# VHH binders against FERM and PDZ domain-containing protein 2 (FRMPD2), part 17

Target 1, 301 residues: FERM and PDZ domain-containing protein 2 (FRMPD2), of Homo sapiens (Human) (q68dx3r342to642)
Amino acid sequence: RDLCVVLLNGQHLEVKCDVESTVGAVFNAVTSFANLEELTYFGLAYMKSKEFFFLDSETRLCKIAPEGWREQPQKTSMNTFTLFLRIKFFVSHYGLLQHSLTRHQFYLQLRKDILEERLYCNEEILLQLGVLALQAEFGNYPKEQVESKPYFHVEDYIPASLIERMTALRVQVEVSEMHRLSSALWGEDAELKFLRVTQQLPEYGVLVHQVFSEKRRPEEEMALGICAKGVIVYEVKNNSRIAMLRFQWRETGKISTYQKKFTITSSVTGKKHTFVTDSAKTSKYLLDLCSAQHGFNAQMG
Below, E stands for the ipSAE of ESMFold2; O stands for the ipSAE of ESMFold2 at other seeds; V2 stands for 0.75 times the mean of E and O plus 0.25 times the DockQ between their complexes.

## First folded at step 4 (VHH; framework vhh_etentamig_d1)

Design x2 (at its last look DockQ between E and O 0.01; V2 from the best seeds 0.00; counts 0 for: pae O 23.4 > 2, unsure alone 63.2 < 65, placed apart)
Fold by ESMFold2, look of step 4:
Structure x2 (fold): chain B 301 residues (1-301), chain A 126 residues (1-126)
Amino acid sequence: as target 1 above (301 residues)
Amino acid sequence: EVQLLESGGGLVQPGGSLRLSCAASGFTFSSYGMSWVRQAPGKGPEWVSGISYSGGSTYYADSVKGRFTISRDNSKNTLYLQMNSLRAEDTAVYYCARGGSETYYIDSSGTYFDYRGQGTLVTVSS
């Protein structure tokens, strides 16, 4: 059997495995191929509805594979089994990462999350991050460039929503001017500054998942942000989210699930907050993710 | 041509120690993770230990954790396995294996490699 693993640099890696192989086996093969050393921050995830769901090492691939994957070799069905190498645990400061390759992976994921609008920040910071990504790839502003001609495609550095608000022309001009006036940076040095900026964002390291309120109609969308520091409750309107509640782990007395319901009980107020998910499996996943993030936070001290 | 040459095996008493070496050539050793795999008489291959390309991360099967130590010297293109507190169950042919390629084979046990050596025999008996 074949599956595809998408790496953070965009590379697609074909992995050949037995029907009974586990996620852990694939993870070990992929991280060895990528020469990653600091493995504790990473996991394999599948994508469902534009959200990433991390898999446990013990999970058998056949339990999560698309229909037909366990049967005869695929000649006609085109049912590709795809997993993603992603960062699951985000350090509070990039200096805690011992190896440059690990910091590069954090950079790649954070850049992708900015461009795909999984990680939000204000316009000024978005422009700054775009310039830092340009510097990481190209270094200084081109000396022989005619300033009226583009030397980069704005969509590779700036999220689509900002391009729509400012227009492509204005984005091109402003990013070019900021690049021209920037200090000399290249490669890893620019990536480190990118990491420094992103680690200070409110949503840095927050894994966001769609849920619904028990008290509201199913059409009203909410989200949970789960991270090393705790849980954030968002209300979602028009594809935009607003933080409504925040629970640090010390303020969380109990997290429980029942069928499609996920409940957080505050240890400070005693109040229960219940959310509806799309399945009992998703509810359990969120509970397990909270447990994993809480454990990561405790180990950091 | 990728070549991996194991040495250091032999006969040892229970509780004894051996140090295995693996000389690597035909590839950039410092760019690849490395593993030790063993095969006992009449048994299938068993992954024993792994080490990242830089030597900064080491991994062990539960059966050997605390008794075996994997290491590497990238300046000498050599992989090592220090085996302490040996038991009769450790009797096997030990293979040095390279972890990296664009295509990996992973069986249900989670063992993977694209190249391995000819092996060195370790016998633990009284």
Scores: ipSAE 0.000, ipTM 0.141, lowest interface PAE 21.1, mean pLDDT 81
Fold by ESMFold2 at other seeds, look of step 4:
Structure x2 (fold): chain B 301 residues (1-301), chain A 126 residues (1-126)
Amino acid sequence: as target 1 above (301 residues)
Amino acid sequence: EVQLLESGGGLVQPGGSLRLSCAASGFTFSSYGMSWVRQAPGKGPEWVSGISYSGGSTYYADSVKGRFTISRDNSKNTLYLQMNSLRAEDTAVYYCARGGSETYYIDSSGTYFDYRGQGTLVTVSS
């Protein structure tokens, strides 16, 4: 059986596996291929509705594969089963990462999350991060640059929503000028500064999942952000999310689930906050994700 | 450690075409912009074309614009240069290079390059 694993560098690995193969077996093969040593931060995920859901190492591939994957004859054109190598646990400072390759993977995911608008920040920071990514690729600003001949495609460095608000021409001019005025950086040095900036963002390391309000009819769209520090509650309007509540783990008295409902009880106020998910499976996943992130925080704290 | 291997050069007539390849290894290819640089006999190196890490942005020297196309396949760690409508002036050794490094190669444009391969010779003559 074949499955495709998408790496953070954009490579698509075709992994041959047995019917009895587990997620853990695939993870080990993929991380060995990528020469990753610090494995505790990474996991394999599948994508559903533009959200990543991490898989347990013990999960058998046949339990999560598309229908017919076990029985399908080999095809020449398509891989129907795709997983993603992603970072599940984000360290508070990149200096805690022992290997340069691990820091590079953090850079790759954070850059991709910025471009795909999974990680939000203000316009000034978005432009700064774009310049840092340019520096990682090109180094210093080209001295013979002709302004009408850009040396980069804005969509590779700046999220589409900002390009729409500023126009592509204005983005190109401003990013070029910022690049021209920046310190001489390249490769790993530029990537480390990218990491330094992103680590300070409120949404750094936050795994966001859609939920809905219990109390309104029709149900209002909301999101939960789950990270090493705790849980963030967002309201979602016009494809934009606004943080409304933040719970540090010490402020979280209990997290529980019942059917499609996910409930946080504040140890500060005693108040219960209940959200509706699309399935009991999703509610259980969010509970397990909270437990994993809390455990990671305790280990690093 | 870092390795760039150019291939695909050869002898062609004016107006002909060639496709150059550069196999990259020893670094995370998809994290770097890449360039082609050429050096004609008796001249200094000349930047030819560049491409962003994702392949979404491409750039060309005026002397090759409209005739050359740079591309990359991040899944295969390979950089390409499609050269069409070749002229005698295109005769040179062609090198691939990555952007952003501690190692500097200065071309006639003043652009910095990280590692240059061994090169592949392109000869355009009647």
Scores: ipSAE 0.000, ipTM 0.116, lowest interface PAE 23.4, mean pLDDT 80
ESMFold2 (binder alone), look of step 4: mean pLDDT 79; pTM 0.809

## First folded at step 5 (VHH; framework vhh_etentamig_d1)

Design y1 (from x1 with Y53G; at its last look DockQ between E and O 0.88; V2 from the best seeds 0.64)
Fold by ESMFold2 at other seeds, look of step 5:
Structure y1 (fold): chain B 301 residues (1-301), chain A 124 residues (1-124)
Amino acid sequence: as target 1 above (301 residues)
Amino acid sequence: EVQLLESGGGLVQPGGSLRLSCAASGFTFSSYGMSWVRQAPGKGPEWVSGISGSGGSTYYADSVKGRFTISRDNSKNTLYLQMNSLRAEDTAVYYCARGGSETYYIDEGYFDYRGQGTLVTVSS
């Protein structure tokens, strides 16, 4: 049987496995194929509602596969079984990464997260990051370029929401001018500067998941951001999230789940903060993710 | 005042079984979900299992699922944990706790179990 693993460079790998294979077996095959050595930052995830959910190494593939995947391969046209190689644990500084290939994977994911608007920043930084990605791919500004002619497709470097706010023409002109005036950077050097800029963003390394208020009339969407430093509570309106509460691990007494409820108990105030998730499985996932991120933070400190 | 008294621990060979009990007093037992939490030597606490106030719903950590069974007798104010197919990594002090919620503890001051626990040692 076959499943598809999407790599951060966009490659789709077909992985052959039996129905009793685990996620860990697939992870080992994929990371070996990609020649990755610093494996502790990575995991395999499935996507649900534009959110990534990481899988435990011991999880059997048959437990998570689409219905019909156990059947003969020609039935894969019904439902493709797709997993994603993603970064789960984000180092505080890219200098902690020992190998250039690992830093390249961080670059690839952060670039994709910026373009897909999973990681937000202001307009000036978005343009800067777009230029750095251009430099990583193409180097210096083309010497024979006419300023009005595009030499790049703006959607490959700048998020759609910024293109809508500025217009494609203005984005193309502004990015081109910034590229023309930039110092010569190429390849890994441009990628490192990209990493330096993104690691300073408030939401760097934050894994965001939708939740809802426990209130009797919860109309507003909320989100939890889980990261090495702790948990962030967001209010969400019009695809814009605003941080309302922040809990560092040292400010957190315990985290509990019951059915669809996820509760943070503050060690500073003693107050309980309860959120509703779409399922008991999601509540448990968020608790386990908090445990993992807390453990990662302790290793860094 | 809430009181929980664990018993039934002891030394057992790998693959063996034990049944733990927890006598509860000082609250309306049937109104609360209950949990078992364990703490191995030198490790942090780990939630093991939970049960609803009525006993109708049971929940288990993945590490014990299929091997352990939580139950309660509301007429006797007693919580139970049947532990089968025991392994060395199950060695810990086992506590009962009020509240059926799965819990990850960050701060020692927020542990919610009340008794002294009962020691389970799994050793060849």
Scores: ipSAE 0.540, ipTM 0.799, lowest interface PAE 1.3, mean pLDDT 87
Fold by ESMFold2, look of step 5:
Structure y1 (fold): chain B 301 residues (1-301), chain A 124 residues (1-124)
Amino acid sequence: as target 1 above (301 residues)
Amino acid sequence: EVQLLESGGGLVQPGGSLRLSCAASGFTFSSYGMSWVRQAPGKGPEWVSGISGSGGSTYYADSVKGRFTISRDNSKNTLYLQMNSLRAEDTAVYYCARGGSETYYIDEGYFDYRGQGTLVTVSS
């Protein structure tokens, strides 16, 4: 059987496996292909509703494959089985990463998360990050630039929402001017600056998942941000999220799940905060993700 | 006064079996889901299994699925854990706790009414 693994550089790998193969076997094959050595930060995930869900190494592929995949001895018209190589655990400073290739993967994911609006920041920072990505790819501003002939596509560097608000022409002009006036950074040096800027963002390393308010406001969309430092509760309106509550691990007594419910119990107040997920499986996943992030925080220091 | 009293622990060889019991008093037992939680030496608490108030739904941690069976007898106010195919990593103090929800404990003392625990030791 075949499955597709999408790498952070955009490359799509066809991975051959049998029906009884595990996620761990695929992970090892993919990371070996990509020459990654610092593996503890990475995982394989599937995408559901524009959210990534990480898989345990022991999970068998047949448990997560789309219907018809395990019954496919030859290629036929069926659902594609696609997984993503993603960073699950974010270091507090890129200097903790020993290999340049690992730092490059962090850069690639953070850049994509900015462009696809999974990681939010203000307009000024978005423009700065776009320029840093241009510098990483091109270095200095092209000397032979004609104003009406752009050397880059704005959509590759600036999120669509900012392009819509500023217009593509204004974005092109602003980014080009900032690039023209910027210092001479290229390649890894520009990527490291990109990392330095993004690691200071409030949502750096935060894995965001949709949840809902318990009964009192069942249609109200909320989100949980799970990261090394704890859990953030967001209210979501018009695809914009606002942090409403923050729970550091030391402020948290326990996390419980029952059916579709996910509950955080404060150790400071004793108060329970309950959220509704789309399934018992999602509630369990969020519990396990909290356990993993809490464990990572203890190891990282 | 809520009280939970675990019993049935002891020393057993790998591959062996034990049945734990928990006697409950001071509350309407059938109105509450119940859990077994274990704590190995030097480790944080680990939720093992849960059961609904009626006994109609049971839940298990992945580490014990297929080997452990939770049950309850509401007429006797008693919770049980049948442990089969025991392994060295099952060695721990086992607690009966009120609440059937799967739980990750961050503050090690943060339980909803638990007993004193009963020690299970799996060794040759």
Scores: ipSAE 0.588, ipTM 0.816, lowest interface PAE 1.1, mean pLDDT 87
ESMFold2 (binder alone), look of step 5: mean pLDDT 81; pTM 0.832

Design y2 (from x1 with S52D Y53T; at its last look DockQ between E and O 0.98; V2 from the best seeds 0.69)
Fold by ESMFold2, look of step 15:
Structure y2 (fold): chain B 301 residues (1-301), chain A 124 residues (1-124)
Amino acid sequence: as target 1 above (301 residues)
Amino acid sequence: EVQLLESGGGLVQPGGSLRLSCAASGFTFSSYGMSWVRQAPGKGPEWVSGIDTSGGSTYYADSVKGRFTISRDNSKNTLYLQMNSLRAEDTAVYYCARGGSETYYIDEGYFDYRGQGTLVTVSS
């Protein structure tokens, strides 16, 4: 059977597997192909509603595959079942990563998350990160550059929302000028500075999932951000999210699920905060994600 | 006034079975979902299984799914846990608790014991 795995460098890897193959078997094949050695940070995820959901190693592929995949022989050029190699656990400092290839994967995902607006930061930082990505790919500003001619597509380095606010021309000019004025910084060194900047962002390493308030109408959208430090509760308005509450693990007594409900009990106040998800499976997933992130944090502490 | 009395623990070999019981008193048993929670030596509490008020819906931690079966008899105010294919890692003191929700305990003080529990030891 025919399965596509999207790597962080954008490569689409075709993986041939049996009908009864597990996610773990695919993960091992993909990470071996990519020559990754620090595997504990990574997982395979499927995408639903622009959100990534990580899969357990023992899950059988037929359980999660699109309708018809189990019964179809492999077809040339069809990519009907797609998984993503993603980082699940984000270290607090890139220096904890032993191999340069692992740091490169962190760079690739963070760059992609910024461009796809999963990770937000202010305009000046967005421009700085764009320049760092240019330096990683091209090194210094091209000496033979004609000032009126672009050498890069702004959409590859700067998120669409900023391009709309500044215009493409202003973005091109400002990024080019910042690149021209930048000190000599090459390849991996530029990527490391990119990592240094992004690891300071408030939403670095936060895995965001849509939920709804139990106490409000379903139209008032919320989100949960789950990360190594704990859980962040967001209110979502006007296509943006605003942090309303933060629960560090030491401030959390327990987390519970029942059907579509997900409840955080504060150890500081004793109060319960309940959210509604789209399914019991999603509520269970969020509980398991919290357990995994809490365990990762203890390992890093 | 709420009392929960666990029983049925003991020493078994790996692969063996036990059935735990929890006698409830001091509250309207049929009005509450119920859970089993275990605590292994040196570990924090771990939610094992939950059941709704009628017994119509049951829930299990991944570590026990397929091996344990929770049930209740509302006419006898009794909660049960059938434990099959026992493993060494199932060794723990088992408690019953009000509330059927699957729970991840971060602060161990947020599990409030109501009885002494029943010890299950899986070893040969």
Scores: ipSAE 0.640, ipTM 0.831, lowest interface PAE 0.7, mean pLDDT 87
Fold by ESMFold2 at other seeds, look of step 6:
Structure y2 (fold): chain B 301 residues (1-301), chain A 124 residues (1-124)
Amino acid sequence: as target 1 above (301 residues)
Amino acid sequence: EVQLLESGGGLVQPGGSLRLSCAASGFTFSSYGMSWVRQAPGKGPEWVSGIDTSGGSTYYADSVKGRFTISRDNSKNTLYLQMNSLRAEDTAVYYCARGGSETYYIDEGYFDYRGQGTLVTVSS
């Protein structure tokens, strides 16, 4: 049998495995192929409803594979089985990463998350990050650039929502001018500055998942952001997340789940905050993710 | 007064079995989901297993799934935990608690101990 693993550089890796293979076995094969040494930050995830869900290393592939993948590996047409190599644990400062390849993976994911609008920031920062990504790939502004003709596709550096607000031509001109005025910076140095900017963002390292209010209207969309620092509660309107509550781990007494319900008990107020998820499995996942992020926070220096 | 009294702990060798009991009084036992929570020496409380009011749905921490079985007898107001294939890492004081919810404890002060618990020691 085979499955596809999407790497952070965009490469699609086809992995051959047995029916009894585990997620851990695939993870080890993929990280070896990618020459990754600092493995504790990474995990394999599947995508559901545009959200990534990380898998435990002990999980057998047959338990998570699409129907038909297990029984008929030789058929011409079969359900595709795709996993993603993603960063699960985000360090507070990129200097804690010992290897340049690890920092490059952080850069790749953060860049992609900004372009795909999984990580939001203001227009000024989006333009700055676009220029830094351009510098990382091409270095200095082309000295013999012909007027306004593009030397890059704006969609590769700037999120679609900003392009729509400014127009593609305006973005091209503004990014080009900022690139022209920038100091000589290339490759890893530009990537490090990109990391320095992104690690300051409020949503840096935040893993966002859709939930709903228990006591409010059932159709009110909310989200939970789970990260090394704790949990953020968002209200979601018009594709915009607004942070309503923040729980640092030291401000949290316990987290409980029962069926589709996920409850945070504040140690500051004693109050319980309950949210509804789409399934008991999702509620369990969010509790386990909180446990993992809390443990990671304890080990950060 | 709500009272929960754990019993059945002891010293056992790896691979052995024990059955824990929790006698409940002071409340309508059949109206509450129930849990077992354990605390190993030097560690915070760890939720082990939960059961709904009727016993129809049971839940387990990944660390014990397939080895432990929670059950209840509402006619005797008693909660049980059958522990099989015991390992050294199962050594802990075991407590029962009202509520069937799986729980991750960040602040150990938020685990409300109602009694002394029952000590399970797994060693050669």
Scores: ipSAE 0.598, ipTM 0.819, lowest interface PAE 0.9, mean pLDDT 87
ESMFold2, look of step 5: ipSAE 0.584; ipTM 0.816
ESMFold2 (binder alone), look of step 5: mean pLDDT 81; pTM 0.834
ESMFold2 at other seeds, look of step 5: ipSAE 0.578; ipTM 0.809
ESMFold2, look of step 6: ipSAE 0.615; ipTM 0.826
ESMFold2 (binder alone), look of step 6: mean pLDDT 81; pTM 0.837
ESMFold2 (binder alone), look of step 15: mean pLDDT 81; pTM 0.832
ESMFold2 at other seeds, look of step 15: ipSAE 0.561; ipTM 0.809

Design y3 (from x1 with Y53G S101Y; at its last look DockQ between E and O 0.01; V2 from the best seeds 0.00; counts 0 for: pae E 18.8 > 2, unsure alone 64.5 < 65, placed apart)
Fold by ESMFold2 at other seeds, look of step 5:
Structure y3 (fold): chain B 301 residues (1-301), chain A 124 residues (1-124)
Amino acid sequence: as target 1 above (301 residues)
Amino acid sequence: EVQLLESGGGLVQPGGSLRLSCAASGFTFSSYGMSWVRQAPGKGPEWVSGISGSGGSTYYADSVKGRFTISRDNSKNTLYLQMNSLRAEDTAVYYCARGGYETYYIDEGYFDYRGQGTLVTVSS
């Protein structure tokens, strides 16, 4: 009866619904609350194994809710039903977004994905993005305040793995110095620069999902990155992924599913590339996600 | 040479029915799963329905479930699509194709069909 929706600004909304409510009803309530106008880029997703799976608007909440949610109020955190408002479709350039609030949501998700290491980039870019986020919140370097006390916590701007490698003290000093020497960007202008930098990242807008190889070693972990431009095949080792193959839509003839298998047929070579998923539902989901991303790309130009 | 010849299209009112046929030749028909694929004016191809080689398993796109019925007669090398409760959105050229599994077509040339298709127009 209680549904939690996590917004991109970190806000947790309690949404009151009945067992007959659909995902679409919740989406409309949440986006109205958030004053979002450009809704086509967003969706509601659930999280499974650190991956987000977007839901169709027609899906009834009872079909995806945790056990026991339908019958009685939550008594434990394990019985909590949580969905996430996320960006499903990433524009190639932020200028295509008509409303500043929409651009702000893109900024929030990309910032969070950087901090939580879902979107990878090198140390130099991580520091630059941290400074841009700091500028978005504080504007120019607060000369008088910094001499007395630190004005920010490094964990809010720099991913934990980089803080561990550099130490918190070194990160504090480096980010503060870079902020002091930076141009006077603030608010939305700093967020736009953040978006410009993240747009250039190789994995910008890529929705990553775990799969396994059919033809080599079934135990070998792989991933598919599905985005507006096409599909990326990754090899995954020790929680690190390396792009092995890329299929732009114009290089792709068709995509087919059968049971747990997902197959990409190249229009360039005629070769079929088959991957194994954890279920027929996941295979179908990936097909539909490819269809949606391909359609989005066609609308962009 | 593989040939597929679609027929049975026409003009019908919304809510009406049509039955499409596909005559197959040049291959062992019963050895292949088969599909219907449609293409609306100005749109890309859309997989509609599939059937196994034996006819024992049938599959449908969400947009047509409950309204369309795929079938085959392996003794006549013929694939059928019974289309009921037709809507304007069903207006398209319908093709039959080899392969019964759910498929998203990006390149129009990656359909295993050989015919001109048969036009279904739903208008009042």
Scores: ipSAE 0.445, ipTM 0.764, lowest interface PAE 1.4, mean pLDDT 86
Fold by ESMFold2, look of step 5:
Structure y3 (fold): chain B 301 residues (1-301), chain A 124 residues (1-124)
Amino acid sequence: as target 1 above (301 residues)
Amino acid sequence: EVQLLESGGGLVQPGGSLRLSCAASGFTFSSYGMSWVRQAPGKGPEWVSGISGSGGSTYYADSVKGRFTISRDNSKNTLYLQMNSLRAEDTAVYYCARGGYETYYIDEGYFDYRGQGTLVTVSS
């Protein structure tokens, strides 16, 4: 059986699997192919509703595969089984990453999350990050650019929403000018600066998932951000995400689930905060994700 | 570039009032919750109060509950802290910070933003 794994560099890897193959077996094959050594930060995820859901290593592939995958050797668009190699655990500082290839993977994911608008930041930072990505790829502004001719496609460096707000022409001009005025950076040096900028963002390392309010109509959209430091509760309105509550792990007394409900109890106030998810499976996933992130935070010290 | 500029500190007698302001720039102010953090001489930082991006939810440390009121004006990109019934133990440098509600504070220094601070001294 065939499984597609999307790597952070955009490469699609075909993996051959047996009926009893686990996520862990695929993970080991993929990370070996990618020459990754610091594996504890990574996981395999599937995508549902534009959100990534990480899988446990012992999970059998047949339990998560699309309908017909086990019984059909043919590969079709409706039966395509695709997983993603993603970073699950984000270190507080890139200096804790011992290998340059690991730092490169962090860069690749953060760049993709910026471009695909999973990680929010303001216009100035978006332009700065675009220039840093351009520098990582091209180095300094090309001297042969005597006619001011475009040398890059804006959509490869700047998110679509910003291109719409500024127009492609203005983005092209501003990114080119910022690149021309930038100090000499190339390759890994530019990537490290990219990491330093993104690590300062409030949503750095935050894994965001849609939920709904128990005490409001179910259509009132909210989100939970789960990260090494704790849990963030967001209100979602008009394409924006506004933090309402934050819980550090030390003040989180109990996290529990029942059917579609996910409940956080404050150890400081005793107050319970309950959210509705789309399924019992999602509720359990969020609990497990909280447990994993809490454990990661404790291990980092 | 994110900038947070605190003002409004000063010397007051116990029982007095002050209103602190924080002017924000370099980010979409309404998209972020904001906090006040204080640091007394020789002590570590203490979270004081937080407010959601919309201003609809407010949170207070037990030590200031009922005496302090956090607010924001998103049209002016400004965060406020009204401090009433001030006590000697409220003496500290007060910082506004991006993020942090209730006892949760996600600022790791290098990884979030805090202003330069404004000194509040409560003394007779």
Scores: ipSAE 0.000, ipTM 0.117, lowest interface PAE 18.8, mean pLDDT 81
ESMFold2 (binder alone), look of step 5: mean pLDDT 80; pTM 0.824

